VH-VL binders against 26S proteasome non-ATPase regulatory subunit 3 homolog A (RPN3A). Designs and how they scored, part 3

Target 1, 182 residues: 26S proteasome non-ATPase regulatory subunit 3 homolog A (RPN3A), of Arabidopsis thaliana (Mouse-ear cress) (q9lnu4r240to421)
Amino acid sequence: CRYLFYLGKIRTIQLEYTDAKESLLQAARKAPIAALGFRIQCNKWAILVRLLLGEIPERSIFTQKGMEKALRPYFELTNAVRIGDLELFRTVQEKFLDTFAQDRTHNLIVRLRHNVIRTGLRNISISYSRISLPDVAKKLRLNSENPVADAESIVAKAIRDGAIDATIDHKNGCMVSKETGD

## First folded at step 12 (VH-VL; from v1 with light chain Y93W)

Design w4
Fold by ESMFold2, fold request of step 15:
Structure w4 (fold): chain C 182 residues (1-182), chain A 118 residues (1-118), chain B 106 residues (1-106)
Amino acid sequence: as target 1 above (182 residues)
Amino acid sequence: EVQLVESGGGLVQPGGSLRLSCAASGFTFSDYWMNWVRQAPGKGLEWVSTISGSGDSTYYADSVEGRFTISRDNSKNTLYLQMNSLRAEDTAVYYCAKGDYPWDFDIWGQGTMVTVSS
Amino acid sequence: DIQMTQSPSSLSASVGDRVTITCRASQSISDYLNWYQQKPGKAPKLLIYAASSLQSGVPSRFSGSGSGTDFTLTISSLQPEDFATYYCQQSYWFPTFGQGTRLEIK
C-alpha cells in the first residue's frame, strides 16, 4: 500500500489526477487498520486530488473515526472551495500554512484557486437565472482594484470553457444562466 | 453544558432598528462558525446570516443583505445581529445556532421574538 | 438558492408505525443534508447530519439515507414523543430548508 501512496503522489505531480485519486484511495483501503497515521496521509492527499479534479469530498469523509482533528485543515480547505469564496480560501491557506508545508501539499493547494472560482460560479449559475456582475464579484470575494471587470472576464472564460451554461447580458451587466429551470 | 441564550428582541416600528445578542457558554466559541436562523409565526425555518470563527468571513441571505450586520466578540463569547431598516416580513423568532461545516446547526438557543409592527 | 422540496407537508400515523419523509434538492448536494425535529414552542434539534449520520443522543429509530438529490428520513417505530415538525436542510452552499413535514400521532 506504500507503493500505491507514492504512485498517487507521483501522478499528482504529473497532473494525472484521475489516476492519482485511484491510487491514493486504494492505498487508504489496503493500509492496515492500525496504521492510522498512514491512512490519514492517504486521505489528505486523496481529498486534495479530488478537489483538483473539481469534486467536493463527502462531508462524512471528514468525520472518520480517529481522523477528524487531523483532517480539519483539509475540511476547512474543502469548505472554501465548496462555498466558492476566494477570501476564505486565502485565510485558510494562511491559518494552516505550517501544516500544509509539513504535509508537502502547499504548492498543490495554490492550484485550487481555479477550483474555488469554478465551484463558486457553478453554484451561482444554478441558483440564479440572472445575477449582476457586481454581485458575482461580491459572492466570489474578488479583492482586486476592479472586481467587476475581473468577474466579467472570469464568467466569460467559464462560458467559453463550457464550465457553466450561461450568457453575458452586456447591456445590463449581468450573467444570464441557462442552468436554472425550477 | 453548551448553551446559547438570545436577547434583544421586542416590538419595533417599520424602518426601525434592533440589535440581537447571543451569549455562548460551554464550548470554545472562537472555534465555531455562528449563525442566525429565523422562523416567522406559523412558518418554516429561514437562514439569515453566518459568521466565521475568527469573524473574518460573513454571509447573508439575499432577503437581509445590506440591512443586517452579523458580528461577534470572541473575548465576550457573544454573537450579535444588528438589524436596520426593519420590515414587517422580518417578524420572526430569531435563533442563534452553532455551526460546523459550517451549516450543520448542532446547538440552538431558544430564540428571541422580533415583532415589526406599527 | 438550492431549492429543497420536502414531502409530504403533513401526515398522521399511529404509535409503532414506520414513517418516511422525503426531501429533494434542486441540484446535487452530495451527502450535505441535515434533518431537524422541532416541537411546538421549542428550538429545532439536529437529528441526522451528512445524510445518514445519527447525531449524538438521538434514538436509533431515526435513520437517514440518500445522496445527490434524493433523501429520506425514516422513523422505524413511531413513539408518542415523535410528534413534531421535521425539516430537511442542505449544508452544501448557503443553507436552505425544506418547508417542513408536520407529523401528527393518532
Scores: ipSAE 0.826, ipTM 0.909, lowest interface PAE 0.8, mean pLDDT 91
Fold by ESMFold2, fold request of step 15:
Structure w4 (fold): chain C 182 residues (1-182), chain A 118 residues (1-118), chain B 106 residues (1-106)
Amino acid sequence: as target 1 above (182 residues)
Amino acid sequence: EVQLVESGGGLVQPGGSLRLSCAASGFTFSDYWMNWVRQAPGKGLEWVSTISGSGDSTYYADSVEGRFTISRDNSKNTLYLQMNSLRAEDTAVYYCAKGDYPWDFDIWGQGTMVTVSS
Amino acid sequence: DIQMTQSPSSLSASVGDRVTITCRASQSISDYLNWYQQKPGKAPKLLIYAASSLQSGVPSRFSGSGSGTDFTLTISSLQPEDFATYYCQQSYWFPTFGQGTRLEIK
């Protein structure tokens, strides 16, 4: 099961997230119940890999017996990704800097910025049939010199990549979603 | 015992302002995100606003964005809601709610009534 | 906003009955779903979080199930103190509540 854990970590570094997820989940399943510390490490890396894959781990993952305190930094990280808030994401990284450094996950966590944006845009596109680009920038908490221009670029890229089903109304400066469930 | 006590409700005219307070006790206030949730008479629950433990992150429902300001004073264990440009549709009981990060509202105050009427 | 729709809007039942209240989300919210009980003139009380996890101090006759978009709250054997209004609430994104289900004595 230690082999599967280290294989999962190597595959994560190699950006082979689907294979990494499989290895890490197998390691967690095969670990003895008494190996709580090892099981916690398996769960931390599995949560991270799931986030990198664009998944949101279930709320109940974070309440597993004996793991709530240890998984809390990764729960707060998941919340920042789920909400789609870049400033919260930055704050969580600062709050748990020592933990992420000790876990050796800090460089991979930086890669989640894309997932924060993608999840935030998907939540917005499903919830609003039309929203101004300034409001998109505000909801994502873009902290750049020109957040509205960045929001337009981000939305345009997400449309091109097929991540959201929307158009940009350039005349009115709005994102117009085709995904609303009204 | 964990307790939340709201105050500052009352009658106010449209366009007026009011400041709600929520006194917290029985827990380390600065460790927890705090929320305002309101309920119009005879109606359901509506989330209003959220503030992080440090106060650095704030969130607002679309219906109050730009008019309401959530804040906290961790030295006084007190949560605030500054309500400006009040409208009749803001009439409600306002609850203070403790949420473990994120929005699991596990402890609620008993509420304070805000009535916006001419 | 993620829209939450409860059914039914009201329900009459007798002490000892099993009742089920449903909640539907306008998009997948995984298991980020809470249930609250509210009695007249009182604040809401958290019953269930994470769709199926029972809050501390809540009687075991309450249970929750579901994931994704469809959720249920079940009371296995109604007691007199269970007559109240029940709300679901998603915690996946900016919080929203269902419109409520009033559970009354038949």
Scores: ipSAE 0.814, ipTM 0.906, lowest interface PAE 0.8, mean pLDDT 91
Fold by ESMFold2, look of step 13:
Structure w4 (fold): chain C 182 residues (1-182), chain A 118 residues (1-118), chain B 106 residues (1-106)
Amino acid sequence: as target 1 above (182 residues)
Amino acid sequence: EVQLVESGGGLVQPGGSLRLSCAASGFTFSDYWMNWVRQAPGKGLEWVSTISGSGDSTYYADSVEGRFTISRDNSKNTLYLQMNSLRAEDTAVYYCAKGDYPWDFDIWGQGTMVTVSS
Amino acid sequence: DIQMTQSPSSLSASVGDRVTITCRASQSISDYLNWYQQKPGKAPKLLIYAASSLQSGVPSRFSGSGSGTDFTLTISSLQPEDFATYYCQQSYWFPTFGQGTRLEIK
């Protein structure tokens, strides 16, 4: 179990997230029920790796017996990613700064900013057939010098990468989704 | 012993304003996200607004954004909803609801009725 | 928003019946699905969270199942106090409710 956990951490640091996920989940499953502290660490890192892969961990992972308090920072982190709110994401990082530093996850967590944006855009594209780029910037809580230009760039990249099925109406400054929301 | 009690509902003309309050007791108010959910007479449930425990994050349904403002006073254990530019479709019973996991509404108040009519 | 479609809209049943109510989401919501019971003139009551987890104090005849887009609430043996309206609600993103299922005495 410990071997699989350390292998999963090494793979995560090496940015080999798919292999890391398998090792960490297997470590969590094979750990004795009585080894609560170890199981908590396995779950923290598995949650992080799944978020980095663009997945949203199940709600039930966070209600496991005896783990709720320990996993709370990673639950709030998951919520920020799932909602797609960059200000909430910043607030969670501040709130649990010491915990993430102690867990040695803080450097990897900053990479989740891209996942917050991608999840937020996915949710928006499914929910709205047409939405202005200023409203996209507002929903993502972009806080930059030019949030509308950032939203346009972000949406364009997401379309190019196939993350959303949409087009940009440059004349009217809107994202036009090809996905059903109603 | 957890309790939520709404107040401030009433009859108002279209374009008018009302301020709803929700008094909370029996739990550490600042630890929980708070919500407003409404139900038009004879109709289903509609989420209206959410505020984080600290008050730093707020969210609104599209139907009310720009017209309603959610707020909280953690020193008074009270949740508020300022409703402006009211419309007939805002007529509903307004519930406050406690959520630790947005949006798992485990405790609800009994509601306060808002009627918007000429 | 994420549309939640309940079926049926209303249902007549007798005490002792097994009742199922279904809920479909317009996109995958994993297990972020809640069920509520509402009696006339009362606030809703949470029955099931995380698709299948029973809320404290809720009788074991209630159960939930499903993940992704398709979910089911089951009452294994209907009791007189179970006649109510039932709502599903996704908690994955900005919350939305199904239109409700009214469960009536046959």
Scores: ipSAE 0.818, ipTM 0.904, lowest interface PAE 0.8, mean pLDDT 91
Fold by OpenDDE, fold request of step 15:
Structure w4 (fold): chain C 182 residues (1-182), chain A 118 residues (1-118), chain B 106 residues (1-106)
Amino acid sequence: as target 1 above (182 residues)
Amino acid sequence: EVQLVESGGGLVQPGGSLRLSCAASGFTFSDYWMNWVRQAPGKGLEWVSTISGSGDSTYYADSVEGRFTISRDNSKNTLYLQMNSLRAEDTAVYYCAKGDYPWDFDIWGQGTMVTVSS
Amino acid sequence: DIQMTQSPSSLSASVGDRVTITCRASQSISDYLNWYQQKPGKAPKLLIYAASSLQSGVPSRFSGSGSGTDFTLTISSLQPEDFATYYCQQSYWFPTFGQGTRLEIK
């Protein structure tokens, strides 16, 4: 099972997230119950890889027996990604900086910023049939000198990339979702 | 014992303001996200607002955005809800609720009644 | 918003009965689903979190199941103190509650 874990880590670093996910989850499942520390590490990496893939791990992953405290930083990180809040994501990174350093997962977490934006924007697109760009910026909590302009660029890119099914009403400064609205 | 106690409710005219408080005890207040949830008479539950442990992150329901402000004083173990531009539809029992992270509400206060009427 | 729809809105049962309440989400919420019990004039009480995890201090006759969009709260053998209103609540996104299910004595 340790081989699978290391393989998963290598694949993660190589940006082979789909294969990494399989390796890490299998490592976690095959790990002896007594190997709690190892199981925790498998879960930490699996959580991150799933987030990088755009998946939100189940709530129950974070409540596994004996793992709640250890997985807390990753739970808070997951929630930041799930909510799509860039400022929250930043504060969580800062709050648990030492933990992520010790786990050697900091570099992976840095990659999640893009996922925070994408997930947040997708959630907004699903939740609102029409929303102003200022509100998009506000909900994403963009920390920039020109949040509205940045939001417009982010939304435009997401539409172009097919990440969300929406249009931009430039006249009214709104994002119009073609998905199920509020 | 973990406990939440709301206060500050009462009768207010439309357009008026009211400030609710929630006193927390029995747990490390600053470690937990806190929430306001309201319930109109004879109706269901509606989430109102959320604030992170540090107070750096706040969230609001669309129905109260721009009118309500959630805040906290961790030195006093107290949660607040400043309600401005109150409307009749804001009439409800307001509960403060402790959230693990952030919206699993495992502890609730007994609520404080807010009535908005002419 | 994610809409939560409970069924039924009301039901009557007797002590000892097996009771089932369902909740459907308008989109997948994985297992980010909670169940609450509320008695008249009282605050809600958390029963189940993460769809199937029993909250500490809650009797084992309560259980939750489901994932994705469809969820179920089950009371295996109804007790007198269980007559109340029950709410589901998703915590996947900004919280929304079902409309509630009133469980009354037959």
Scores: ipSAE 0.879, ipTM 0.935, lowest interface PAE 0.5, mean pLDDT 95

Design w4
Fold by OpenDDE, fold request of step 15:
Structure w4 (fold): chain C 182 residues (1-182), chain A 118 residues (1-118), chain B 106 residues (1-106)
Amino acid sequence: as target 1 above (182 residues)
Amino acid sequence: EVQLVESGGGLVQPGGSLRLSCAASGFTFSDYWMNWVRQAPGKGLEWVSTISGSGDSTYYADSVEGRFTISRDNSKNTLYLQMNSLRAEDTAVYYCAKGDYPWDFDIWGQGTMVTVSS
Amino acid sequence: DIQMTQSPSSLSASVGDRVTITCRASQSISDYLNWYQQKPGKAPKLLIYAASSLQSGVPSRFSGSGSGTDFTLTISSLQPEDFATYYCQQSYWFPTFGQGTRLEIK
């Protein structure tokens, strides 16, 4: 079990998230029930790797017996990703800075920023057929000197990368989603 | 015992303002996200607004964005909803709801009725 | 917004009956689904969270199942006090509710 966890961590660092996910989940499943601390660590890393893959872990992962308090920081991170809120994501990182340092997961969490953006934009794209760029910036809670311009750039990149199916109406300053929505 | 008690509802004219309060007891108020959910007469439930435990993060339904402001005073264990530019469609019972981070509403107040009518 | 659709909108059943209410999400919400009971003139009450977890104090005759887009609330043996309207609610993103299911006792 510990070997699988180690392998999962190495694979994670090497950006082999799919393989890392498998190793970490297997480690968590095979770990003895009595090894609660180890199981918690497996879950922490698995949660992050899944987020990095663009997956949202199930609500029940965070309420496993004996793990709720320990997984709280990662639950809050997950929620920030689900919401697609960059400011919330930032504040959660700061709030649990020591925990993430102790878990040696801080560097992974830094990588999640683009996932927060992607998730936020995806949720917006699904929810709105048309939305102004200022509202996109507001919903993502972009913290920059020029959030609207940044939002436009972010949306443009997301479209180019195929992360969302949308267009930008530059005349009206809007993102137009081609997905079903309100 | 965990309890939420809303107040501040009443009759107001369109374009008017109203401020709702929700007094919390029986739990560490600042540790939980809080929410407002409303229900028009004979209709279903509609989420209105959410605020984080610290108050640093606030979220609004599109229908109330720019008109309503959610806030909290953790020293008083009180949640607020400032409602401006009220419309007829804002008529509803407004519930305060405790969120298990963030939108699992395990505790609700009794609600306070807001009627917007000329 | 994520749209939640309940079925049926209303139903009548007798005491002791097995009752099933379904809820469908417009997109996958994993297990971020809650069920509430609301009696006339009262606030909603949480019954089930995370799709299948029974809220503390709720009778065991209530159960929830499902994941992704399709969810089910089941009352194994209907009791007189179960007369109420039931709502599903997704907590995956900014919360939205189903339109409700009104359960009448025959």
Scores: ipSAE 0.873, ipTM 0.933, lowest interface PAE 0.5, mean pLDDT 95
Fold by OpenDDE, look of step 12:
Structure w4 (fold): chain C 182 residues (1-182), chain A 118 residues (1-118), chain B 106 residues (1-106)
Amino acid sequence: as target 1 above (182 residues)
Amino acid sequence: EVQLVESGGGLVQPGGSLRLSCAASGFTFSDYWMNWVRQAPGKGLEWVSTISGSGDSTYYADSVEGRFTISRDNSKNTLYLQMNSLRAEDTAVYYCAKGDYPWDFDIWGQGTMVTVSS
Amino acid sequence: DIQMTQSPSSLSASVGDRVTITCRASQSISDYLNWYQQKPGKAPKLLIYAASSLQSGVPSRFSGSGSGTDFTLTISSLQPEDFATYYCQQSYWFPTFGQGTRLEIK
């Protein structure tokens, strides 16, 4: 069902991710089994849209018969998001640059950086009630000349945007999480 | 046949150091994340450290962070774990484990015993 | 860390029995859950990955189910070689294992 796939792509570009997800998943389900290439493309876009929505696709999505190799770049990308590792995310982008270009998904992947940060910070907030900003930078693997300052900015923005429930202790240079975890 | 063989275990005093090795064969070593997992005598399993195929990404359990260093030599198909400032609670059988990506441990070595005791 | 809790810690069964082991995660891990078998003095062996995918070479009497926080390992008909300790392990984030389930002969 190519119509649904194209509709999904249009919706994705229009930032209508919820609707895009539905279209793309439906396209993947309705596609003939013999149309492996098309099914792979549907899954690639669906994976990205789900990531953009803040969802982590199931492990089994990446091991579908005949798709494992083709979906490998997107599996590695998903892992970077899942782990919340900015450096890994960067290296995966570079590693599979040509693939993402061919798939015309590069622009979507650029948007995922925000999700990497969100996931990383959320994971950190669950694991630690209090953590220093330098350690936040290390755990996010923030690659910058001023990792502590950047970490503070990133955390502040995440708090402001409601992505995490935390405060910054500026005196001690720490992120203090209000979430209960473990 | 895919195989992992650990070595380097032994008896060491608290505060001492030890370097473990894991020789890999039967697969393209550089394509896979590698891991160390340990098991204290009569206890469960505990993840220790992970390293990416290229070696560019490393991760550590909080219990060993700052004391242990994971590394690899892909030209030698060998994984390493440098353990410094060893503690009694580090006493365990240390397994190297191949990660499909990164933490599905589909292949394990037979382990090497590390005993930290005064 | 994500906490993994197995149940029961130990159980006794007979050859031919249906055995069920459960594992609960402290947070949703989707299907990023593995099951291992470990025999005394041996390394763990991967049985199931992605919650329900059977590892190559593992008998079909083993099966896994579940998603989110609750998972189950089932042995449909216990064989003599199945007496061992079983562990669940989440691979959603930095790995953590359940405390293990010791399966003994009744």
Scores: ipSAE 0.861, ipTM 0.929, lowest interface PAE 0.5, mean pLDDT 95
Fold by OpenDDE, look of step 13:
Structure w4 (fold): chain C 182 residues (1-182), chain A 118 residues (1-118), chain B 106 residues (1-106)
Amino acid sequence: as target 1 above (182 residues)
Amino acid sequence: EVQLVESGGGLVQPGGSLRLSCAASGFTFSDYWMNWVRQAPGKGLEWVSTISGSGDSTYYADSVEGRFTISRDNSKNTLYLQMNSLRAEDTAVYYCAKGDYPWDFDIWGQGTMVTVSS
Amino acid sequence: DIQMTQSPSSLSASVGDRVTITCRASQSISDYLNWYQQKPGKAPKLLIYAASSLQSGVPSRFSGSGSGTDFTLTISSLQPEDFATYYCQQSYWFPTFGQGTRLEIK
């Protein structure tokens, strides 16, 4: 079990997230029930790797018996990713800075910023058939000198990369989603 | 005992303003996200607004965005909802709800009735 | 928004009956689904969270199941105090509620 965990961590560092996910989840499943601390660590890393893959871990992952308090920081982090709020994400990082440092997961969390944006944008595209770029910026809580311009660039990139099915109405400064209606 | 108590409801004319309060007790108020959920007479439940524990993050339903402002005073264990430019469709019982990060509403107040009518 | 659709809108049953209420989400919400009970003139009460986790103090006759888009609330043996309106609510994104299911005595 420990080997799988360490293998998962190595793979994570190597950006082999799919393989890392498998190793970490397997480690968590095979870990003795009595090894609560180890199981918690496996879950923490698995949660992050799943987030890095663009997955949202189930609510039940965070309510496992004996793990609720320990996983709380990662639950809040996951929620920030789900919401797609960059400021919330930042505040969660700061709030649990010591925890993430102790867990040696801080570097992974830094990588999640991209996923926060991506997930947030996807959620917006699903929730709104049409939304102004300023509102996109506000909903993502972009903290920049030119939030509207940045939002436009982010949306354009997401469209180009196939992350969302949408178009930009440049005349009206809006993102138009093709996925769902309002 | 964990408890939420709403106040501030009443009758107001369209275009008017009203400020709701929710007094919290029995838990560490600042550790939890707080929410307002409303229910029009004889209708279902509608989420209105959410605020983070610190108050740094606020969210609103589209139906109230720009008109309502959620805030909190953690030193007083109190949640607020400033409602401006009220409309007839805002008529509802307004519930304060404690969120188990952020939208699992495990504790509710008794609600306060807001009636918007000319 | 994520739309939540409950079925049925109303249901008549007798004490002792097994009752099932369903909820469907317009998109996958994983297990971020809650069930509430509301009695007339009262605030909603959380019954189930995370689709299947029983809230503390809630009788074991209540159970929740499902994931993704389809969810079910089950009352194994209906009691007199269970006649109420039930709501599902997704907590995956900004909260939305089902339209409610009114459970009435037959």
Scores: ipSAE 0.866, ipTM 0.932, lowest interface PAE 0.5, mean pLDDT 95
Fold by ESMFold2, fold request of step 15:
Structure w4 (fold): chain C 182 residues (1-182), chain A 118 residues (1-118), chain B 106 residues (1-106)
Amino acid sequence: as target 1 above (182 residues)
Amino acid sequence: EVQLVESGGGLVQPGGSLRLSCAASGFTFSDYWMNWVRQAPGKGLEWVSTISGSGDSTYYADSVEGRFTISRDNSKNTLYLQMNSLRAEDTAVYYCAKGDYPWDFDIWGQGTMVTVSS
Amino acid sequence: DIQMTQSPSSLSASVGDRVTITCRASQSISDYLNWYQQKPGKAPKLLIYAASSLQSGVPSRFSGSGSGTDFTLTISSLQPEDFATYYCQQSYWFPTFGQGTRLEIK
């Protein structure tokens, strides 16, 4: 199972996240129950890779026996991504700087900024049939000198990339979602 | 013993203001996100607002955004809700709830009643 | 917001019965689903978190199941103290509650 773990880490560094996820989850499943420290490391990296893939790990992953405290930095990281809050994401990175450095995940974690934005936009697009671009900027916690212009750019790119199913009403400065039930 | 005790409820006229407090004990207050959840008489539960452990992140239900302000004083283990521009629809029992990050409301206070009527 | 719909709105059952309450989310919420019990005049009490995890101090006759959009709370052998209103609540994004299910012991 150490082979699968290191293969998963290599795949992650190579940006082959789907293969990395498979290897890391297999490593976690195959590890003996008594190898708690190794299982914790497998879970930390699997959580990170799933987040990089745009997935939100299940709540129950973070309550596995004997792992709650060890996984808490990655739980708080997952929450920042799930909520879609860029300021919370920065705060979590600062709070657990030493842990992420020790785990050697810090360089990969900075890549999650894109996932915070995309998850936040997806939650907004599913929940609101129409929302102003200023309100999008507020919900994402954009802190630039022109957050509304940044929100428009971010939304336009997400639409262009197919990440959300929406249009921009330029006359009224709104994102109009095609994903809601209304 | 983890405990939450709300106070500050009362009768207020529409357009008025009221400040609720929640005194926390038995846990490290600054480690946890804190919440307000309300329940109109005979009705269900409605989340109102959330504040992070540090106080740096705040979130509001659409129905109260712009009118209510959540805050905390970690040196006093106290959560606050400043309610401005109150409406009849804000009439409810207001509960203070501890969130085990994320929004798992594991400990609740007994609530404080806010009545908005003229 | 993520809409949560409970069924039934109310029910009556006898001591010893197996009771099932369902909750449906308007979008997938994975296993980010909680169940609460609220007795008259009291604050809600967390029973189940993460769809199926039993909160400490909650009797083992309570159980939860489901993931995605469809969730179930089950009481395997109803006791007199179980009459209450039950709420589901998603914790995936900004929290929302189901409308409640009133359980009466007949």
Scores: ipSAE 0.824, ipTM 0.910, lowest interface PAE 0.8, mean pLDDT 91

